# Ledger of designs, part 12: VH-VL binders against Asparagine synthetase domain-containing protein 1 (ASNSD1)

Target 1, 186 residues: Asparagine synthetase domain-containing protein 1 (ASNSD1), of Gallus gallus (Chicken) (q5zjn0r2to187)
Amino acid sequence: CGICCVVALSSQHTICDYFSKDLHCHLRRRGPDSSQQLIKTVSEPSYECFFSGHVLHLRGLMTPQPLEDVNNNIFFWNGEIFNGVHVGDSENDTEVMFRHLALCSSEADILSLFSSLRGPWSFIYYQASGHSLWFGRDYFGRRSLLWQLSNVSDGAFCLTSVSVNSESCNQCQEVPASGIFKMDLR
Below, E stands for the ipSAE of ESMFold2; O stands for the ipSAE of OpenDDE; V2 stands for 0.75 times the mean of E and O plus 0.25 times the DockQ between their complexes.

## First folded at step 10 (VH-VL; framework fv_levilimab)

Design a8 (from x1 with heavy chain S53Y S56T; at its last look DockQ between E and O 0.47; V2 from the best seeds 0.00; counts 0 for: pae E 13.4 > 2)
Fold by OpenDDE, look of step 10:
Structure a8 (fold): chain C 186 residues (1-186), chain A 119 residues (1-119), chain B 111 residues (1-111)
Amino acid sequence: as target 1 above (186 residues)
Amino acid sequence: QVQLVQSGGGLVQPGGSLRLSCAASGFTFSSYYMSWVRQAPGKGLEWVSGIYYGGTTHYGDSVKGRFTISRDNAKNTVYLQLNSLRAEDTAMYYCARGYSYGNWYFDLWGQGTLVTVSS
Amino acid sequence: DIQLTQSPSSVSVSVGERVTIDCKSSQSVLYSSNNYLNWYQQKPGQAPQLLIYWASTRESGVPDRFSGSGSGTDFTLTISSLQAEDAAVYYCQQYDSLPLTFGQGTKLEIK
């Protein structure tokens, strides 16, 4: 699977301009069976988010991503739940995790949820009501998740599950597998 | 009520075209994978095509290049455009809902639409 | 493509008797402890109805007399005590890989 999130707090360009064709191509190659794009524009506070999900249907379960709920929350999941959260036979990890996130009423709840999980995973979670972007990896970092640390004033923050050897992602590094990150978009 | 209601179909000559429609109600249509499955008279089931809510499409080999699946999430409707029809395309066509997010077991079916290709 | 072969093609059984229908896949549909194999029932003049998914999980509303078993390439649908209303054609279906495929069907008649 290829998952990507781009965040622009202030830009003279459309957020899509930060999503390079190379990155898109690599994401698609990782997940050629389904491609989803979603843009969230918020005026107060002022920011824009671009979400791109690409799913590879290897076997059976194939959950198109990102997921979106009635509260405008967005969720990417790249992982497997071995323990910590019950997943029924008719359910998938992505849907189950998203439902549990919806039941969280505090930051502590979210942290507790992910701390309870066992298995390889990475995730991106946009929480609309809090204008927050959550992301992280399991303690062992078994699922890749990279971030772009932009030194450019007009740059955008990018999260991606694929590495690209292009100018747009030359400074991409793996997100530390040291916990859960929360970015305040305000 | 959760249901799929089909329309379209009918009698057409070889080489002709038809468009099938399947209207969904009672559930969040945009969250489901939709498929068309056909059944020739007195024969078994054959998967024809599928489409994700994001628009990614899949086709059986027998219909590739001739059939086009599409959807309108605003109208909660999935379509199947049948072009260059052949006699062997004669069948009852069912629309079916794949269970939540890529679980391709079909838990909801339309009533079926008969397509007859004959000279 | 994954081919599914059902056996028997047809069977006639008396009410109250046990019935088994087999489905064999040309390749394994098992992955990560899940079997991507489903069973459907189609009564005359009706659309198919889902009976079993994940090889052994009954769909909601399906009577307990229906059960699915098997793993890998060999699967079985069992009706423990056949009822008159169970007269139908039964299909197995895989979604391990595209294209989705069905078995040829098993016609179950009541004696």
Scores: ipSAE 0.000, ipTM 0.554, lowest interface PAE 11.5, mean pLDDT 89
Fold by ESMFold2, look of step 10:
Structure a8 (fold): chain C 186 residues (1-186), chain A 119 residues (1-119), chain B 111 residues (1-111)
Amino acid sequence: as target 1 above (186 residues)
Amino acid sequence: QVQLVQSGGGLVQPGGSLRLSCAASGFTFSSYYMSWVRQAPGKGLEWVSGIYYGGTTHYGDSVKGRFTISRDNAKNTVYLQLNSLRAEDTAMYYCARGYSYGNWYFDLWGQGTLVTVSS
Amino acid sequence: DIQLTQSPSSVSVSVGERVTIDCKSSQSVLYSSNNYLNWYQQKPGQAPQLLIYWASTRESGVPDRFSGSGSGTDFTLTISSLQAEDAAVYYCQQYDSLPLTFGQGTKLEIK
C-alpha cells in the first residue's frame, strides 16, 4: 500500500538518473501484476511524470492507484473523510475526492475543497490541463507524504508515501503540514 | 442505460481460438476493474480473469497461459482471447464490472456469450 | 486459494417460509472490520445479480426480506418471507484474495 510520483523536467541534459534506477528496480521486483503505473510524457512544455501505486502481495483486493480520468488527470489518495464531503455507502474516499477535484475550475476551488475536509489525509493530484502537480497533507500531518528536493536542480522531483529507510532516498523529508502545494511543470 | 454488451462466442474445435468482446456504455469504463466469469452447462460460477483500469491482469489457475484479458479504454471494451481451447472450456462466459476502489463485487453483468468446444 | 462451501446444496420450500443458506470460508475474509463476501442470485437463463456485499449490505433495489450475516469464516443469507420470484441459485463469493472464488451454489425451488 504505497504511492510514488517521480517528475523529470527535461530542462536538464541527464534525465535518467538516480530516481529512474531505483524506481525501475522497485517496479521489477514487485512485478506488473501487483501494481498500477502510469507515465505522462509531455513535449510542450517538456516534462515526464511517473506515477506508481503498489499493492501488498499479502492481499490483492486493495484498490489499485493511481486513478486517471477522461481528461488525463491523475490522483493518489491516502486518507479518511470524517466530515466535509459526502461519501456514499458504495463509494470510497479516493473516488469521491477525484470526482470533486474534476469539478474545480480554479486554484481557489481546489484550496476550498481541501479546507473543508475533516480527517487524516495526504494526496497527489496531477492536473493535465494546467501542467500542475498538487500535493499536501491534512493540517495535523496524520498521513505520510515525503519529498526529495535535492534533485530538483537536476530536473527531478519525488513524492512518496512510504517510509524511506533506504540508501537510495537518504534525502527524503516530510512534506510540511502547513498547506497545499502546487508545482508548475511548465 | 448502463450496460455491458457481449459478442464473439461460438463453436470451435479443440486447440482452436476465439476472442470475446464486452462493450460498456453509460458509465466511466476506465475507472473500473473488469472481469470474466464462466459457467459450464449445469455447473456453478468460476472466475476466469480480471484486469485493473491501469492494465494489471489476473487469471484463474485453469486458464493461466492460455487466456489473455485486455482492454481498450478508448473503445470502452474489454476482451478475452481464448487460446488452446479444450472441451472443458465449454461454458457461458459473462463479463462483469467491479469497482477499482477495493470493492470487488460485481454489480453489472453482460448477457453472456456461449463458447462451445467440440470436435 | 480460498474455498467457499455452501449448504444446503438445494432446498425446496413454500412461499412465505424463512430460508437460510450458509457459506463457510476456508480462511477468514475479515480485514479491517469489513467482511469481503458477496451474495448473488441467478434466476434460470439469466446472468447473476448482486444481492449483498460486505457480507450484510444490501445492493440498491434488493428487498428487505434478504439479509446477510456472519463474520470471518461463517456467513448466512436469510430470506425472511420467501416469494415465488425468489426461485434461483444463490452463490456466495469472496473478494478478500485473488483468485476470486465462488461457492458451489444453493438451488432454491418453490413447492
Scores: ipSAE 0.005, ipTM 0.498, lowest interface PAE 13.4, mean pLDDT 77
ESMFold2 (binder alone), look of step 10: mean pLDDT 92; pTM 0.949

## First folded at step 11 (VH-VL; framework fv_levilimab)

Design p1 (from w33 with light chain S33Y; at its last look DockQ between E and O 0.43; V2 from the best seeds 0.00; counts 0 for: pae E 10.7 > 2)
Fold by OpenDDE, look of step 11:
Structure p1 (fold): chain C 186 residues (1-186), chain A 119 residues (1-119), chain B 111 residues (1-111)
Amino acid sequence: as target 1 above (186 residues)
Amino acid sequence: QVQLVQSGGGLVQPGGSLRLSCAASGFTFSSYYMSWVRQAPGKGLEWVSGIYSGGSTHYGDSVKGRFTISRDNAKNTVYLQLNSLRAEDTAMYYCARGYSYGSWYFDLWGQGTLVTVSS
Amino acid sequence: DIQLTQSPSSVSVSVGERVTIDCKSSQSVLYSYNNYLNWYQQKPGQAPQLLIYWASTRESGVPDRFSGSGSGTDFTLTISSLQAEDAAVYYCQQYYSLPLTFGQGTKLEIK
């Protein structure tokens, strides 16, 4: 799957300006079966998030990404659950994980959930109420997730599962496979 | 052997307090959601409280503010502190293991401990 | 809260007969193609035991004569051929959302 999240705090540019055609193309190639985009604009605190998901259907029913719940939480999943969380034969890993996340009531619960997982994975999780962006990879880093942070105050932060040779991702680096990250968007 | 062994309980006056314990063995206790379920004499099952491995807690409305669930993963034990007890709290209390984080079907139960609240 | 209503409240059946117990939820407990509904058996003087989870999956060690069916809001526990040891109270339970809730129970007696 191709997953991407761009966060802009106070940019004079539209959020889409940070999402290059090349990046989009590479993302689509990773997940040719379904493409979906979503924008979240928050006025207080002031930030905008752009989500672009591209799904490769492997098993079960295809679930387009990102997922969104009634609380405006957004979730990307790029992985396979081999163990740790029970997934029924008819269930989709992405939806199951999203449900489990919704049931977590603390940071510790979220950490425990992901620590229990076995298999390759990366994820992006936006919590609307907390204005938080969670992301991470499995301990072995088996699913790519890159980040780029601009030093400019009006810049943008980008998470992407694909690397491209473009201005938007020329300094992208792999997210360390050392745990889960939480970014406060406030 | 995979099991839950309960202790505590007994007879207490209204307004009193009790502490229930449930000791786990034979499985990775820290990985499981633990719950307390009670059953008044001759009545059905009522979920009372639950606790995630990370410490987040949940309570039924009937016990909120009076009961406190906690766990000590080092001791493989889950506790239920019962304060401000009422007559309607009289019940057999069971500790139970949830299958997984969000899969709250209880596949392992303690033997139960009786709490009687009476003047 | 999700309310679960079982029917009947009690039933008396002879050994070898087929028994069905229904459970109706106040709202759908279906999510991600699975129903978050369980069935328990509680024999006299014992703690409850899990019979069925995900509406239709038998717990390990549960006899084949027990089966669960249904989806959304309507569920059924079936005992295809009742045995003497099946005398118990049966409960449905949802874990779609908190608080967790149980049906009021169905007492199954053997004639």
Scores: ipSAE 0.271, ipTM 0.763, lowest interface PAE 2.1, mean pLDDT 91
Fold by ESMFold2, look of step 11:
Structure p1 (fold): chain C 186 residues (1-186), chain A 119 residues (1-119), chain B 111 residues (1-111)
Amino acid sequence: as target 1 above (186 residues)
Amino acid sequence: QVQLVQSGGGLVQPGGSLRLSCAASGFTFSSYYMSWVRQAPGKGLEWVSGIYSGGSTHYGDSVKGRFTISRDNAKNTVYLQLNSLRAEDTAMYYCARGYSYGSWYFDLWGQGTLVTVSS
Amino acid sequence: DIQLTQSPSSVSVSVGERVTIDCKSSQSVLYSYNNYLNWYQQKPGQAPQLLIYWASTRESGVPDRFSGSGSGTDFTLTISSLQAEDAAVYYCQQYYSLPLTFGQGTKLEIK
């Protein structure tokens, strides 16, 4: 599955347009079953997030990603759940995880959820009410998740499941499997 | 065999207290959402309370502040502490298993425990 | 709070006939691609038993004569070719949001 998220902490749209085109090309190569793009623009506090995903159908019905709920939360999932939460025969693990995350009332609930999982995974979760971006990988790092940190001073932050070699993204690095990360977009 | 076995009901006066217990067997109790649902005599079902696998709790409006749900994962048991009981709390109380935070369809139910609140 | 209203309140139907029970939600219970609505059967003196979840998915062991349909706010439980053991009270329940709520119930009697 090809997933990415680009965060702009101001009105700098030129870099986001470049990242979107470059990442879109590479993401299509990895996820031919479905694709979806969403833009979240928030004026107070000021930020803009671009979400793009291409996903293969792993368990049950095809589910396009990213998923969005009625509270404007956004979720990406790349992985499998072997144990730790129940996934019914007709359920998709992306939808199950998203529902779990959307109903968590605290950071401790979110951390506890992922601590209980078994299986290879990586995720990106935008929590609209908290203006927060959560992301991480399973303890052994068995699913790809990369970040681009060199552009943070330019007001941009990028997460992707695929490496991108371009002028703007040639220094993407693996997100450490040392924990689950929260970025405050405020 | 997967089952939920309840205990702790009975007759109590208004303002009194009871503790209901629900013991689980045959499944990994610590991974499930546990819930209490009640049914007043001749009436429909009312959700009372639930507890996440991670320990966070929720309550129906009619019992909030008076009832406390808890769980002991070492004993595979969920509890409902009923305080400040009123006549309208008279009901059959069922414990039920839900699958996850977002998959609250109750596929396993206890046998029910009658609570009667009467002067 | 999401209120669920069932109709009819009671119904009397002969063995072998078809019955429908409706459940109307005060707001949509559709999240992403799934409807968060369940159906339960409660026979006299017993705990409720899950029949249908996700509005239309039969629980394991539930006979094919039970089916669920609908989306958003309007849902239907259909029992085809009614059997004598189907006499019970039927409840819909939403799990779209807390507090979890049930419909008031529909009593099904066999003529």
Scores: ipSAE 0.006, ipTM 0.537, lowest interface PAE 10.7, mean pLDDT 78
ESMFold2 (binder alone), look of step 11: mean pLDDT 92; pTM 0.948

Design p2 (from w33 with heavy chain S53Y L108Y; at its last look DockQ between E and O 0.03; V2 from the best seeds 0.00; counts 0 for: pae E 15.4 > 2, placed apart)
Fold by OpenDDE, look of step 11:
Structure p2 (fold): chain C 186 residues (1-186), chain A 119 residues (1-119), chain B 111 residues (1-111)
Amino acid sequence: as target 1 above (186 residues)
Amino acid sequence: QVQLVQSGGGLVQPGGSLRLSCAASGFTFSSYYMSWVRQAPGKGLEWVSGIYYGGSTHYGDSVKGRFTISRDNAKNTVYLQLNSLRAEDTAMYYCARGYSYGSWYFDYWGQGTLVTVSS
Amino acid sequence: DIQLTQSPSSVSVSVGERVTIDCKSSQSVLYSSNNYLNWYQQKPGQAPQLLIYWASTRESGVPDRFSGSGSGTDFTLTISSLQAEDAAVYYCQQYYSLPLTFGQGTKLEIK
């Protein structure tokens, strides 16, 4: 799957300006079966998030990404659950994970959930109520997730599962496979 | 084999306190959601409380503010502290193991501990 | 809260007969093609035992005569051929959302 999240705290440019055609193309190639994108604009605190998901259907029901729930949380999943969380035969890993995340009431719960997982994975989770962006990879880093911080005063933070050799992604680095990251967007 | 062994309980006066314990064995305790379910004499089952590994707790409305669920993962034990007990709290209390995160069907149960609140 | 209402509250049936117990939820417990509804059996003097989860999946060790069906808000536990040892109280339980809730129970007696 191709997953991408761009966060902009200042809006001199539209958030779409940070999402290059090349990046989009590479994302689509990773997930040709379904493409979806959405934008979240928050005035207080002031930030904008762009989400672009491209799904490769592997098993079960195809679930377009990103997922969004009634609480305006947004979730990307790039992985397979081998153990730790039970996934029914008719269930999709993404949906199962998203449901479980919704039941978490603390950071510790979220950490426990992901710590229990076995299998390759990376994820992006936007928690609307807390204005938080969660992301991470499994301990072995088996699913790619890159981050980029713009040095520009109007900088944007980008998470992507694909590497693009473009000027916009020249400083993309793999997210360390050392745990889960939480970014406060406030 | 999976085992849940309960202890504590007994007779207590209204307003009193009790602490229930449930010792788990035969499985990775830290990976499971633990719950307490009670059953008043001759009545049905009522979910009382639950706790994640991370410590987040959940309570039924009838016990909020009075009961406290906790766990000691090093001891593979879940506890239920019952404070400000009322007559209507009289019940058999069961500890139960949830299957997994978000999948709270209880596949293993303790033997139950009787709590009697009476003057 | 999701309320579960069972029917009947009690039933007496002869050995070998078919028994059905219904459970109705106040809201749908269906998500992603799965129904988050369980059935338990509680024999006198014992702790409850899980029979069915996900509305229709039998727990390991549960006899084939037990089956669960239904979707959304209406569920049924069926015992195809009642045995003497099946005398018990049966409960449905939802785990779609917190707080977890049980039906009021159905007492099954053997004639």
Scores: ipSAE 0.021, ipTM 0.631, lowest interface PAE 5.2, mean pLDDT 89
Fold by ESMFold2, look of step 11:
Structure p2 (fold): chain C 186 residues (1-186), chain A 119 residues (1-119), chain B 111 residues (1-111)
Amino acid sequence: as target 1 above (186 residues)
Amino acid sequence: QVQLVQSGGGLVQPGGSLRLSCAASGFTFSSYYMSWVRQAPGKGLEWVSGIYYGGSTHYGDSVKGRFTISRDNAKNTVYLQLNSLRAEDTAMYYCARGYSYGSWYFDYWGQGTLVTVSS
Amino acid sequence: DIQLTQSPSSVSVSVGERVTIDCKSSQSVLYSSNNYLNWYQQKPGQAPQLLIYWASTRESGVPDRFSGSGSGTDFTLTISSLQAEDAAVYYCQQYYSLPLTFGQGTKLEIK
């Protein structure tokens, strides 16, 4: 599945300014009824986040993303949990991880949660109360997560799981493995 | 400055054909879903057709099989080919910019092009 | 197809008064925390203009006397202190699923 998050920190730039048409094609191929998109627009502090999840419906068994909870947090998950957090045979690992994140009270809680995991994964987590964007990959980097850092000084930041050979994505880089990152949107 | 400049309307007989054009400027045209929305005289708005920036096309039930939307990203232009026209197709036709990341609404509209289908 | 029903069909109100316009959707337009419901203003002889998106977010340049509220199937546009320039037809519109649909419109007149 494809995961995309674009952050615009002011009205100086639109989310569209930071994606090529080729990346848009790979992320939005099915249009609005086959993909889930969510916009968070915040006036104080001022920022806008676009979250897009793209799933293939081979058998109708895929979990739609993004997930949002009652506190307006947003979660993307691409991975499998082998150990470290209990996931029952009838449970969905995306929902289990999101539930544990909702119980975290501090940065240390979040870091501890992910440090306990075994398995391939990458994630994006928007924490509304802290105006924070968390993201990262498992220690070996077994699931794709890319960032585009060239536009951060212009007030924009991009994360995606989709790699394309185009002008925009040729400037995307793998997010370093073995680290959990926090971006303060304030 | 975003602009959508429309052309191609007019008077046509029932069963006839017409092609509408909408020339875009001031934005990255190839990144947007473009739509046609019509309004019959004295009536409300009706979505007619749309085209995804990747080329997928969509149509309202009343125009399927008769109208064809297309785009030329090199010319920043969206087209609506109207075939087998009927009296009920008489309307002001608007081109609208819509679907992009964060743009789940029609934020810019063309000036409108009148199509009249009358014998 | 999602049908949007507006009420009232027409309203005549004095400058300075509060106006509400309702929009009811035949199906929920809520996905995650976003309501895919927009409001447009169309003045006589003009193309429509976007007022509100995601049910409650004002488009840039829209006066703060315009506000949107509601969720799921029931939505309201409110003008808190009417001005003469607000005379127009107002439409709700869903962007939840294809085909895209509009409400039938509400004509707002100044007494």
Scores: ipSAE 0.000, ipTM 0.465, lowest interface PAE 15.4, mean pLDDT 77
ESMFold2 (binder alone), look of step 11: mean pLDDT 92; pTM 0.945

Design p3 (from w33 with heavy chain S103E, light chain S33K; at its last look DockQ between E and O 0.48; V2 from the best seeds 0.00; counts 0 for: pae E 14.6 > 2)
Fold by OpenDDE, look of step 11:
Structure p3 (fold): chain C 186 residues (1-186), chain A 119 residues (1-119), chain B 111 residues (1-111)
Amino acid sequence: as target 1 above (186 residues)
Amino acid sequence: QVQLVQSGGGLVQPGGSLRLSCAASGFTFSSYYMSWVRQAPGKGLEWVSGIYSGGSTHYGDSVKGRFTISRDNAKNTVYLQLNSLRAEDTAMYYCARGYSYGEWYFDLWGQGTLVTVSS
Amino acid sequence: DIQLTQSPSSVSVSVGERVTIDCKSSQSVLYSKNNYLNWYQQKPGQAPQLLIYWASTRESGVPDRFSGSGSGTDFTLTISSLQAEDAAVYYCQQYYSLPLTFGQGTKLEIK
């Protein structure tokens, strides 16, 4: 799967300006079966998030990404659950994980949830109420997730599962596989 | 052996307090959501409280503000502190383990402890 | 809160007969093609025991005569051939959302 999240705080540019055609192309190649985009604009605090998901259908029913719930939380999942969380034969890993996240009431709960997981994974999770962006990879870093932060004060932060040889990704680095990250968008 | 062993309970006057304990063995206690479920005499089951491995707690409306669930993972024990007890709190209290994280079907139960609130 | 209503409240059945217990939910407990509905058996003087989870999956050690069916808001526990040891109170329980809730129970007696 190809997953991407771009966060712009107070940029004069549209959020789409930070999402290059090359990046989009590479994301689509990773997940050619379904593509979905979503924009969240928040006025207070002031930020905008762009989400682009591209799903590769392997088995079962395909679940387009990102997922969004009634609380405006957004979730990307790139992984396979081998153990830790029970997934029924008819269930989708992405939806199951999203459900479990919704049941978390604290940071500790979220950490515990992901710590219990076995298998390759990376994720992006936007909590609307907390104005927080969570992301991370499994301890072995088996699923790619890169981040890039612009040095410009009005720049954008980008998370992506794919790298591209473009100016927009020249300074993209792999997210450390050392745990889960939480970014306060306020 | 995988089991939950409960202790505490007894007879107490209205307004009194009790502390229930549930000791776990045979499994990785710290990984599980633990709950208390009570059953008034001759009545059905009522979920009372639950606690995540991460420490977040949940309560039924009938006990909010009066009961406190806690856990000591080092001791493999979950507790229920019952304060401001009322007659309607009289029940058999069970501790129960969820099957796994976030899966709250209770596949393991304690033997139960009776709490009687009476003047 | 999600309310669960069981029917009947009590039933008396002879050994060997088929028994069905219904559980209706005030809202759907279906998510991601899984029903977050469980069934318990409580024999007199004992703690409850898990019979069925995810609406239709038998817990390990549960006899084949027990089965769960249904989806969304309507669920059924079936005992295909009642045995004497099946005399108990049966409860459905949802964990789709907090607070966790139980049905009021169905008392099954053996004739």
Scores: ipSAE 0.446, ipTM 0.815, lowest interface PAE 1.4, mean pLDDT 92
Fold by ESMFold2, look of step 11:
Structure p3 (fold): chain C 186 residues (1-186), chain A 119 residues (1-119), chain B 111 residues (1-111)
Amino acid sequence: as target 1 above (186 residues)
Amino acid sequence: QVQLVQSGGGLVQPGGSLRLSCAASGFTFSSYYMSWVRQAPGKGLEWVSGIYSGGSTHYGDSVKGRFTISRDNAKNTVYLQLNSLRAEDTAMYYCARGYSYGEWYFDLWGQGTLVTVSS
Amino acid sequence: DIQLTQSPSSVSVSVGERVTIDCKSSQSVLYSKNNYLNWYQQKPGQAPQLLIYWASTRESGVPDRFSGSGSGTDFTLTISSLQAEDAAVYYCQQYYSLPLTFGQGTKLEIK
């Protein structure tokens, strides 16, 4: 699946300053079956998030991404669960994982959830109430997740499942597989 | 063969403590969410506590701060430490196996352990 | 906390008849396309036994006379042809959010 999240941490920059047509084209090649985009603009604290998802029909029912719940949390999933969480023959990994995340009460719950998983994965999870962005990839890094760190001092942060050679994203680097990350958007 | 076998109940005074044990056999215990559910005499079911396979814990409001759930995956056993017991804690305590994260339907139950809190 | 209210509180019905038991949730338990609601049967002196999960999926080994239906906030357990062994208390339970909660129970007696 092709997934992208761009965060603008100040009102001086817009999401379109950082998102390129080349990146969008590469995301669509990874997930041609469905495309979905969401923008979250928050004034206090001030930030804006752009979420773009492009999915291929995975095992079970097709699920457009990103997913959003009633609490305005947003979730991307690119992976397969072999064990650690039950996924039935007719179920979709993304919906199962998002439900599990929505039931976590603490940071320790989130860490425990991912520590128990077996299978290749990467994810992005936005918690609206905590103004937090979680992301990571499985221990072996079997599913792509890249970040662009060169723009963080300018108030921008980018996560993507693909890399492209463009001005906005040609400095993307692999997110280390050594942990799960939390970004405070405040 | 696939079963949960409970132990550790009994009669205790208010303010006392007990530890309940629930031993699993016939399945891969370390992969499951384990939970305690209680039932006061003549009353309905109340969820008490749960623990993820990785060790994170949950508690119902009526027991938070007084009860501690734990697990020993090497012994295939989940425990409930009951402290500062009150008369309203008198109940049959069941351990139950839940499916992994977020799939909290309990498809395997222990036989129940009676806890009586009486002065 | 999500409150589950069952009705009726008790019912007495003859063998062979159809019974419905309702469960109403104070909040929707529908997420995406799944309803996070279970039904349990508890016979006297026994632990509860899972009948239905995801509102309508019958657990393995449960007779097909038991069925679950509903969505969102309103759910129904139906027993299509009662047998004597169905005398029990029936509970709904939500697993949409913590704390996990049960309905107060519905006692089913056979005349």
Scores: ipSAE 0.006, ipTM 0.498, lowest interface PAE 14.6, mean pLDDT 79
ESMFold2 (binder alone), look of step 11: mean pLDDT 93; pTM 0.952

